# Miniprotein binders against b1l550: the designs that were tried, part 60

Target 1, 279 residues: b1l550
Amino acid sequence: MRLPEELLERARDIHSEAPSHRIKLDRVGSFGLKVPVEFKGFLLLAEADVWVSLPEGRRGVDLSRQVEAIYELSNPPKDPFSLCREAAISLLEKLNYADSSGVSIRFDAPLQDGESLKYYGVEISSIASDEIINKIRVEILGMTACPCTAELIRAYKSSEIAATHTQRSLGILEVSTKAEHPDPDKLASIIERAMSSPLRTYTKRPDEGGLVIRSLSNARLAEDVVREMIHLFLEEFGHLPEDTHILAAVRSMESVHMHDIYAERSFSLDEIRKEISSH

## First folded at step 23 (miniprotein)

Design mr3
Fold by OpenDDE base, fold request of step 24:
Structure mr3 (fold): chain B 279 residues (1-279), chain A 83 residues (1-83)
Amino acid sequence: as target 1 above (279 residues)
Amino acid sequence: SFKKVRIKFTFDPEEREEVYEFLKRLARELREKYNLITLVYQEDGTIRIFVKGDPEAVDKFIEEVLKELEERGVKYTVEVEEI
């Protein structure tokens, strides 16, 4: 049912009214939209958030225009990086009163694992204000083996390769930059390489044995993983602008505890380079 | 009255980054001066400026940007689109 136009002419525009309290809002938008994207030859249904700023003198945002903006750009489906960036710009262009806009797109990215697939989590964001800031967050599971328990078992049994507890660990790399979004597959690879071993969707007996032995021989604390992630990140992405901000983190789902072990480092590229050069 | 303008600049690739940084600074100064909203970004090898606000202020913004580029002796092509 559509309201008659005559009735619409009589209705006040609530969004354009002055608010009861003159306060600027940083983000007003629609969260949890579903939009199609094309990524690595896959057509995926991604979750999207869209928002704009709201000035102190305006009661509300025209949310319909925000939704229209991203869906117009999502047909036909395109890569999520372009969609994110273009949608952020479009929001700023379409909503006259907004001085900033933003888009976030989340999905599980496919990653080949032999003849099967594994995946990593990805969140791509773009914020348009006076400039465009691009943000990407990659999360992928790996396996860690505890070196502390390994050392205890080694001392007890005198084994070259000691048994230890192993767990799944979530590695996280978040990058915020004025440059283009870093390659998420490369970020995922960095995280996996920083772990004791990667996870596999399926294993045959020789492969499984090898995977576990590798993990045990490459036992790492959560702290070790974070440091290795940073090291590998600098090797691959050290060319990014110096003001690029990085979060490297690990959440280890420790198998001997009900809680997780967490480690992180937040830094800018200029900061971390100075730190490393001082040693 | 409200005006929105897209400005597309094409510069020599060798000068593009320097000019980009210049335009970002200039746009920030002018947006404050004229109470405008501006976005400066790069796309497809071009530098783009989006500006919106009071029509007269937008026009002044464009004029000053072009003037400053001329004063710097930068060679460019420009496309201006009102949206």
Scores: ipSAE 0.668, ipTM 0.899, lowest interface PAE 0.7, mean pLDDT 93
Fold by OpenDDE base, last read:
Structure mr3 (fold): chain B 279 residues (1-279), chain A 83 residues (1-83)
Amino acid sequence: as target 1 above (279 residues)
Amino acid sequence: SFKKVRIKFTFDPEEREEVYEFLKRLARELREKYNLITLVYQEDGTIRIFVKGDPEAVDKFIEEVLKELEERGVKYTVEVEEI
């Protein structure tokens, strides 16, 4: 049921009114939209957030126009990177009063694991202001083995393979850059390689044994994982602009504790290069 | 009155990065000078500027950008679209 047009003519445009308090807002938008994207040959339903800035003199944002902007670009479905960037630009173009815009798209990315799939979480963002800043966050689970417990057990009972507790650990890489979005598969690979072992969707007996043995032989602290992620990131993505900002983090769901171990490092490429060069 | 303009520049690939940095700086200066909203970005090997604001200010922005590029002796093609 549509309201009669006659009623609409009598209604004030609340969004265009002056606010009671003249304060600029950084982000006003619609969060939790669902948009189709094409990624690695899959058609995925992603979650999307869209927003623009609101000047101090305007009460509200035309939210319908924001929603239209992203959906216009999502049909036919396209890659999430282009969608994100184009939508951010489109928002800035369509919303006259906005001096900045942004889009975030989140989904689980498929990753081949033998004949099955595993996945990683990805959030792709673009912010348009005077320039475009692209952000990508990748989260993937791996396995870590504790080197400290391994050493304790080794000291107690000599073994070729030191038993230790293992756990799932979530590795996180977040990259913000004025360049194009980094390849999320590469980021996921970096995270997995930084851990004691990857996770497997399915394991055959030999594979399961091998996976665990690998973890035990490659025991890593959460701190080790973060440092390794940074190292591997620099090898793969050291060509990005120096002002590129990175968050490398791990959350280890320690199997011997009810709590998690967390480690992170935030840095720019410029900063980390200076740090490494000083050693 | 409000005006929105897309500017698409095609530069020689060898000069594109330098010009891009120049245009970002210039656009920022002019944005402040004329109270405009601007976006400078690269797409498909081109440099693009989006500018919106007061019509006269937008026109001045475009004129100054083009003038500065000419003064630098940069060869380019330009497409200007009002949206």
Scores: ipSAE 0.671, ipTM 0.900, lowest interface PAE 0.7, mean pLDDT 93
Fold by ESMFold2, last read:
Structure mr3 (fold): chain B 279 residues (1-279), chain A 83 residues (1-83)
Amino acid sequence: as target 1 above (279 residues)
Amino acid sequence: SFKKVRIKFTFDPEEREEVYEFLKRLARELREKYNLITLVYQEDGTIRIFVKGDPEAVDKFIEEVLKELEERGVKYTVEVEEI
């Protein structure tokens, strides 16, 4: 049933009224939208959040305009970075009262793994206000091997038993910058290279043995992985603006414990360069 | 009662980054002066400014931006689109 449009002449426009408490809101939006994107030849169904700021003098946001802004741009499907940026700009243009807008798009990115496929998590954002700030977070699993236990076992039998506990570790890189979003595949590669070994979707037995030997040969603490991620990030992305902010983290599901280990460092590019150059 | 304008500037590549930083600072100053909302960004080798607010304030913003660019002596082209 569609109501008569003539009712619009009689009804109050609740959203344009002043609120009873004049408090600015930073993010008012529609969260959990499903949008098609094209990423590296794949057509994916991504999840998107869209929002705008709401000034102290306006009671509500025009939610249908928010939804229109991103869906109009998602047909035909395009790469998620263009969609994210263009939608953020469109929101700021369409919603007269807003002084900022934002869009987040999240999806599982496919990654070639031999003759198979694996995935890593991606969330990108674009925030439009006086300028555009772009954010990207990537998460990918790898394998870590504990060097402490490896050394104890070596000392116990003087190299007769080559063993330690291994576990899955989730590596995280999050970048906030005024430049374009870093390539998520490069961020994922940095994380994997910082681990003791990558994970594979499947392996034949000789290749599985090789992965285990690699992990034992590259035993790393969670702290080591975070430091290596930072080192590799600076080599690949040291050219980004100096006020670019990075978070590098590892959550390791330690196989011998009831709980996880977590290590994290956040920094700006100018901050970390000063720290490194002082040594 | 309300005006929205897109502005597209093309500058010589050698000057583009310096002018971009200048336009960001200028837009921040003018948005406060005229109670406007502005966005400054780069796209496809051009500098883009979006401005919205009171029609007279928007017009003053555009006039002052163009005046400052002329006084700076930079060579540019400009496209202005009201939306």
Scores: ipSAE 0.677, ipTM 0.907, lowest interface PAE 1.4, mean pLDDT 91
Fold by OpenDDE base, last read:
Structure mr3 (fold): chain B 279 residues (1-279), chain A 83 residues (1-83)
Amino acid sequence: as target 1 above (279 residues)
Amino acid sequence: SFKKVRIKFTFDPEEREEVYEFLKRLARELREKYNLITLVYQEDGTIRIFVKGDPEAVDKFIEEVLKELEERGVKYTVEVEEI
């Protein structure tokens, strides 16, 4: 049902009115859109957020134009990195009053695990202001084995491979850079390698035993995992600009407690290099 | 009155990165000077500038960018599109 155009001419443009309070807003937009993207040969339905800034003198944002902008660029489906960047630019171009724009795209990324698939969570973002800032967040589950309990059991009952509690742990890497988005598969690999062991979608009996033994032989605290992620990140991505910002974090779903253990470090590449060089 | 312009520069690959950093700094200075909104980015081996605001201010921005590039002796091709 369309209202007659004649009626629209009589209606006030509420969005262009002066607000009751002259305050600039950083982000105004639509969150939880669904857009198709092409990623690693898969066509995926991703969740998307789009936003722009709003100046102090304008009451509201033309939200319909934001939605149109991302859907125009989503047909035909393209890679989420290009979509994110192009949509952010398009928003800045289309919304005259906006001095900044942003787009975030979230989906589960497929990761090959033998003849099966596992996955990691990814959020790809681009913010357009005076420059483009690209952000990527990767979340993947791994397994950790507790070294403290292992040591207690070793002290109580001599064993070459000490029993210990194991749990699923969520590793997180978030990178914000003026360079291109880092490769999410590489980020996921860093997180998995920082854990006691990766998770497997399926295990045959010999493989299951091997996976557990590997975890027990590589017992790590949540703190160890975060430090290892940072170390591996610097090895792989040390070439990024010095003002690149990183968040490395782990949430361990400890199997002996009702609560989770959490550890994180936020840093720029410049800051962390100075810290390491001082030791 | 409001004007929006896309500028596309093509530079020699050897000079492109240096010029890119220069243009980012210059654009930031000029946007503050003329109260403009600007975006500088790279795509397909080209450097692109988007600028929007007061028409006279936009024109001055473009003139100053081109002047500064000429003063540096940088060889380039340029495409300007009003949108």
Scores: ipSAE 0.685, ipTM 0.904, lowest interface PAE 0.7, mean pLDDT 93
Fold by OpenDDE base, fold request of step 24:
Structure mr3 (fold): chain B 279 residues (1-279), chain A 83 residues (1-83)
Amino acid sequence: as target 1 above (279 residues)
Amino acid sequence: SFKKVRIKFTFDPEEREEVYEFLKRLARELREKYNLITLVYQEDGTIRIFVKGDPEAVDKFIEEVLKELEERGVKYTVEVEEI
């Protein structure tokens, strides 16, 4: 049942009223929307967050208008990069009182693994204020082998390839830039190459053995993985603006402990270049 | 009273990047001066500015942007749309 429009004219506009406390809010919006996106030939149902700023003198945001903005742009489905950018701009244009807007889109991205698929987690965002800031976060699982245990076993047994514990490790790269969104496949590749070995959806017995041997021969601490991720990132994406911000992190689900090992570094491109050049 | 304007600039490709950096700086200065909300971005080989706020302030913003571009001797085409 829809209420008659005449009744709505008699009601106070609660959203436009002055708040009890005059405080600006940074983000007000709808989180956990589902929107279709096209990504590398796949039609995916993604999760989306949309928001705008709220000035100190306004009680609430017109949430229906925000939701309408993202769905208008989602039909027909388009790539998530364009959707984020266009929706952020549209929100800023439609909501007169907002001085900033943002959109975030999350999904599992398909990644080819032989005749099968693996995946990585991706969050694509755009924020419109004075400029557009594009953000991308990629999370992908790899395998690490512990060099410490390997060294202990080598000291005990004279073997060329020392046994060690292996585990799944989650690698994370988050990039915020005024340039276009970095290619998420390239980011995922950097993370995988920084690990002891990548994971495989399926393996034949010889391939599985080779994968494990490779990991053992390339044993890395979580700290080593993060440093390698940064190194590889600079090689691939060193052309990005100097004010580009990066988070590189690893969460290792250590198989000998009930807890995880975590390592991270947050930096801007200008900062990290100065650090590396000083050594 | 409230005004919203989209400005679309087309520049020579050789000058576009330099002009883009200039326009970002100029827009930031003018938004603070006139208490406006502005967005400067690139799309489809064009530079775009969105500006909203007090109608008189928006008009002054547009006038100053165009004046500064003329003083620099940059050749451009411009489309202005009120939304």
Scores: ipSAE 0.673, ipTM 0.900, lowest interface PAE 0.7, mean pLDDT 93

Design mr3
Fold by OpenDDE base, fold request of step 24:
Structure mr3 (fold): chain B 279 residues (1-279), chain A 83 residues (1-83)
Amino acid sequence: as target 1 above (279 residues)
Amino acid sequence: SFKKVRIKFTFDPEEREEVYEFLKRLARELREKYNLITLVYQEDGTIRIFVKGDPEAVDKFIEEVLKELEERGVKYTVEVEEI
């Protein structure tokens, strides 16, 4: 049922009223929207969040206008980076009272694995205020082999390749920069290369054996993985602005424990360079 | 009253990066001075400024930006659009 438009003349604009408490809000918006994006030749239905700031003197945000902003830009489907950035700008332009805006887009990114696909999780964000801050979070599973157990087994039974427990580990790279969004495929590759081995959607027997042997010969602690991720990141993305912020993390779903092992490092490029140079 | 303006600058590619950094700094100073909301960004090889707020303040902002660019001797084309 649609109410008569004439009622709008009689109704108060609740959103424009003064709030009971004059407090600025950082983010007010719609979360869990579904928007189409084009990524690496795939048409994907992504989840999106859109928001703006709300000044202390305004009761509410015009949510419909926010939703319109992103959907106007999502047809025809485009790359999620452009969509995110353009939508953030559009929000700031459309909502007069907002001094900042933001958009986040989440989806599973396809990654070719032979004739099949694997995937990584990606969240692409842009925040518009004085400047645009672009953020990407990539999460991809790999495999780790424990070097500690391997050493124990080697000491017990002389073997060139010692058995050890292996597990799935989730690697995480989050990058916030005033530059363009870094390539998520490159970030995913860094994570995979930092682990003992990548995961495979399917394996033939020779391939499976090779994968496991590789893992065993490249045993790494969760701490090793994080450090390797940082090293590889600096090699690939060291050209980004010095104020670029990075989170590198691993969550290892240890196969011998009921709990996970977690390791992380948060840093800016300038901070980590100073740290490395001090040694 | 409220005014919103898009400014699109086209610079020589050799000077664009330096000018971009300058405009970011200038816009930050002016937004504070005039109590404006501003966004400076690059798109399609152009530098863009979005500014919104009090109409007189917006006009002063634009005037000062253009003046500062002139004083630097930078060659540019500019498109100004009120939205």
Scores: ipSAE 0.673, ipTM 0.900, lowest interface PAE 0.7, mean pLDDT 93
Fold by ESMFold2, fold request of step 24:
Structure mr3 (fold): chain B 279 residues (1-279), chain A 83 residues (1-83)
Amino acid sequence: as target 1 above (279 residues)
Amino acid sequence: SFKKVRIKFTFDPEEREEVYEFLKRLARELREKYNLITLVYQEDGTIRIFVKGDPEAVDKFIEEVLKELEERGVKYTVEVEEI
């Protein structure tokens, strides 16, 4: 049942009133929206958040207009980066009182894995204010092998056993930049190359053996996985603006423990270059 | 009592990045001066400016942006769309 439109003439417009406490809000929005996206030939279900700023003199946000803005652009499904940027611009255009807007889009991205696929996590954002700031977070699982245990076992049976504990580790790269979003596949590749070996959707026994041997031959501390991520990131994305901000992290689900190990470094490109050149 | 305008500028590619930085600085100055909301970004090889606020202030913003570009002597084309 739809109520009569005429009621709008008689009812107070609560949202347009001044609030009793005149306090600016930074993000007011609709979170957890389901939107379809087209990514590298795949039709994916994504989750989106949309928001705008709210000035101290306005009581509420036109939430239906926020939702409308992104859904208008999501049919037919399109590239999630274009959707994200265009929706952020549209929100700022549509909501007169806002001085900034933002959109986040999250999805599982397919990645070629031999003759099969695997998936990794992507979250992108575009924030529109005086200019556009783009953010991307990529999370992908890899395999790590502990070098400390490997060395201990080597010393015990120096010629007989090459062994250590191996585990899944979640690698994370998060980039905030004024440039276009970095390609998520390239970020995922950086993370995987920093690990002891990649994970596979499936393997036959000879390939599985080779994967494990590679991991043992390339044993790395969580700290060194993060350092390698940073090294590889700078090689590929060192051209980004100097104020680009990066977080590199790994959360290792240590197979011999009940808890995880975590390592992290955040930096701007300008900061890390000065740090490296000082040694 | 409220005006919203999209502006699209095309510059020669060799000047585009320098002019982009200039327009960002100019827009920040003028938004404060005239109490406007502005967004400056690039799309499809063009520079875009969105501006909203008081109609007279928006008109002055556009006038000053065009004046500064003429004084800078940069070759450009412009499209202005009120929305």
Scores: ipSAE 0.686, ipTM 0.911, lowest interface PAE 1.3, mean pLDDT 91
Fold by ESMFold2, fold request of step 24:
Structure mr3 (fold): chain B 279 residues (1-279), chain A 83 residues (1-83)
Amino acid sequence: as target 1 above (279 residues)
Amino acid sequence: SFKKVRIKFTFDPEEREEVYEFLKRLARELREKYNLITLVYQEDGTIRIFVKGDPEAVDKFIEEVLKELEERGVKYTVEVEEI
C-alpha cells in the first residue's frame, strides 16, 4: 500500500530541522549494501558503504538518496573503481548540505592459479571534498619459512635441506593517494613476491613437495617480508604523488606458537625516500 | 534558492597539471570567501569543478575563476552546466 502524498504537507521534515545538540558528524550513511560489480571479466557481489558529512545545523541525512545514488550507477554492473569514484561525486552533488562524501567497496578479487583460481581481499574508497582522495587496501596470504630455526636445524644436523616451521602469513598493503587507485593485482603481486612462496588452491603430492621446498629455500623473517614489500612497492609505484601514504604489514600465523606475530611500517613517499637516501 | 554548477575545462596537456594545482588553490580560497562547497578533480584529460551554494555566490565564483584564467593567459575551452 502506498500512503497518500498529502501526508507530506502535514508531517514534520525531521531531517531538515536543527538538532538539539549542534555537533557536526563526519560520516553518516548506509553501510553494508550489496552491489554488483564487474572486475576483470567476473561478475561479483561486492559490499559497499556510502556516506556524507552532516553539518551542525542539520538533524538528519536523506538516506534513500544515498542508496539510490550508488544503485543507479551499479546498473548495469561496472568496474568497482569507476563505481566508487562516480558514486562519491554523485553523493556530493545530490546532498546539498554535505561538504564531503565517501564510498567504500569491498570484494574478493579472483586471481589465476594455474588452471584454477585463488582470491585476495580488496577494499577501495574514494572521498570527495575539495578534491578526491583514493584509498586501496589489499590483503593476500602467502607462506613464510623461519630462517632462524632453519639455521639451528642446519647446525644440529647437516642436512641437504634444513627443516623449519612454515606458516600462512597475511600480507597487507594500504595506499592513500590523490592519484588513481593502484592496480590491486600489482599490489597483490608485490606482497606475494615478498613472501617465501605463494599459496596454491590445490596441488598433487609432488607439486606440494616442491612448493614446500621452494619456501624452505627462500626463508624470510616477517620483518624482512615487510622491508621487501616496501622495496618492491617503491620500484613499481615510486612515481605517485609525494604525499601518498602507504602501510605495509605482515601478520604471521606462527605454526609453533599459540599467537601471531606482526610487523608494520607506515610512511609517505617523501618520508621513505629521505630515509633511504640517508644511508 | 540553491544553485549547483558543473564546470568542465580543457587545457593544453603541457599546462594542465600546473593549471590544475592553481585551480585547486583558487577554489579553496573562493569557497572560503563566498561560503561555498567546491570539488576540483580531473577526468578524461579535462579539469572539472563542481560548486554549490547561494546562487549569487556561485555566479561570483564562476566569474572570478574565469577572470583569473584570462589574466593567467592560458588557452582553454569551458562548458558550464547548471544541475
Scores: ipSAE 0.673, ipTM 0.909, lowest interface PAE 1.3, mean pLDDT 91
Fold by ESMFold2, look of step 23:
Structure mr3 (fold): chain B 279 residues (1-279), chain A 83 residues (1-83)
Amino acid sequence: as target 1 above (279 residues)
Amino acid sequence: SFKKVRIKFTFDPEEREEVYEFLKRLARELREKYNLITLVYQEDGTIRIFVKGDPEAVDKFIEEVLKELEERGVKYTVEVEEI
């Protein structure tokens, strides 16, 4: 049932009024929308947040226009990076009172793993104001092996190969840049290569043995996994703008403890280059 | 009243990045001068400017941007769409 349009002439436009407290808001929007996206040949149902700034003189945001903006662009489904960027621009165009807009899109990215699939987490955003700033966060699980315990066991057994505890570790790369979003598969690859070994959906017995041997031969402290992530990131993405900001982190679900350990480093490309070149 | 305009510039690829940085700086100066909201970005090998605000101020913004580009001496084409 649709109400008569004539009511719009008689009802107050609450959203366009001035608020009792004239305070600008940075993000007002609709969060947790479900939108279809096409990623690497897969049709996925992603979660999206959309928002705009709200000036101190306007009481409310036209939320239906925000939702309209992203859904108009999501049919037919398209690449999530294009959707994110285009929706952010559209929001700024559609909502006259806003001086900035933003869109975030979250999904699980499929990866081939032999004859099966695995996945990693992706969250992208685009923020439009005087220019566009793009952000991407990638999270992928890998295997880490503790080198300290490996050395103690080697000394005890006097063997060439030391056993140690291994665990799943969550690697994180987050990039904020004025350039296009980095390819999430490349970010995931950097994280996996920094670990002691990648995880597999399944392995046959000889492959499982190889994976474990690989991890033991490549034992790394969480701190060194983060350092390796940074090294590999700079090799692949050192060409990004100098004010690009990165967070590299590992959360290790230590198999011998009831708690996790965490290591991280945040930096701009300008900052890290100066740090490295000073040594 | 209120005016919204999309501007699409096509430049020689060799000059595009330098002009892009110039247009971002210029738009930031003019948006403050005329109390406008502007967005400068690249898409499909072109430079796009979106501007909104008071109609007279928007017209002055467009005029000054075009004037500065002519004074810079770069070759370009332009499409202006009021939305």
Scores: ipSAE 0.684, ipTM 0.911, lowest interface PAE 1.3, mean pLDDT 91
Fold by ESMFold2, last read:
Structure mr3 (fold): chain B 279 residues (1-279), chain A 83 residues (1-83)
Amino acid sequence: as target 1 above (279 residues)
Amino acid sequence: SFKKVRIKFTFDPEEREEVYEFLKRLARELREKYNLITLVYQEDGTIRIFVKGDPEAVDKFIEEVLKELEERGVKYTVEVEEI
């Protein structure tokens, strides 16, 4: 049922009123929207969040206008980075009272794996205020092999036993920058190369053996993986603005423990360069 | 009342980054001076400014931005769109 439009003239505009408590809100929006995107030839159904700031003198946000903004731009489907950026700008333009806006888009990115496919997680954001800040988070699983146990076993049985525990580890790179979003495939590649070995969608017995041998040849602590991710990131993305902020982290699902271990480092490019140059 | 304007500047490529940093600083100064909301960004090799607020303040913002560019002697083209 559609109500008569004439009621708009008689009803209070609740959203435009002042609130009983005059407190600014940083993010008011619609979260968990489903939007189509085109990523590297794939049509994907992504999840999106949209928001704006709300000044202390306004009671509510025009939520339908927020949803309109991103859906107008998502048809026909386009690359998620353009959608994210354009929607953030559109929100700031459409909602007069907002002094900032933001959009996040999340999807699983496909990745070639021999004759099969694997994937990694991507979340991108664009935040518009006096300028645009772009954020990207990439998560991908790899394999780690413990060097501590490997050394202990080597000392017990020299070259007779080449063994250690291996486990899945989740690598994370998050980048916040005034430049364009870094290529998510390159971020995923950095994470995988920092691990003891990549994961495969499937393996046959000879390939599985090779994968395990590779992991043993590149035994790494979670701390080592984080350090390697940072080294590789600086090699490829050291050209980004000096105030670019990075978080590098690993959550390792240690096969010999009931719990996970976690290592992380956050830094700006300026900070890490000073730290390295002091040694 | 309320006014919203999109401004699109094209500069010579060799000057674009320096002018971009200048326009970001100028916009921050003027937004506080005139109680405006501004966004400065780059798109397709152009510099974009979005400004919204009081109509007289928006007009003064645009006027001052153009004046500063002329005083710097920077070669540019400009498109102004009220939305």
Scores: ipSAE 0.683, ipTM 0.912, lowest interface PAE 1.3, mean pLDDT 91

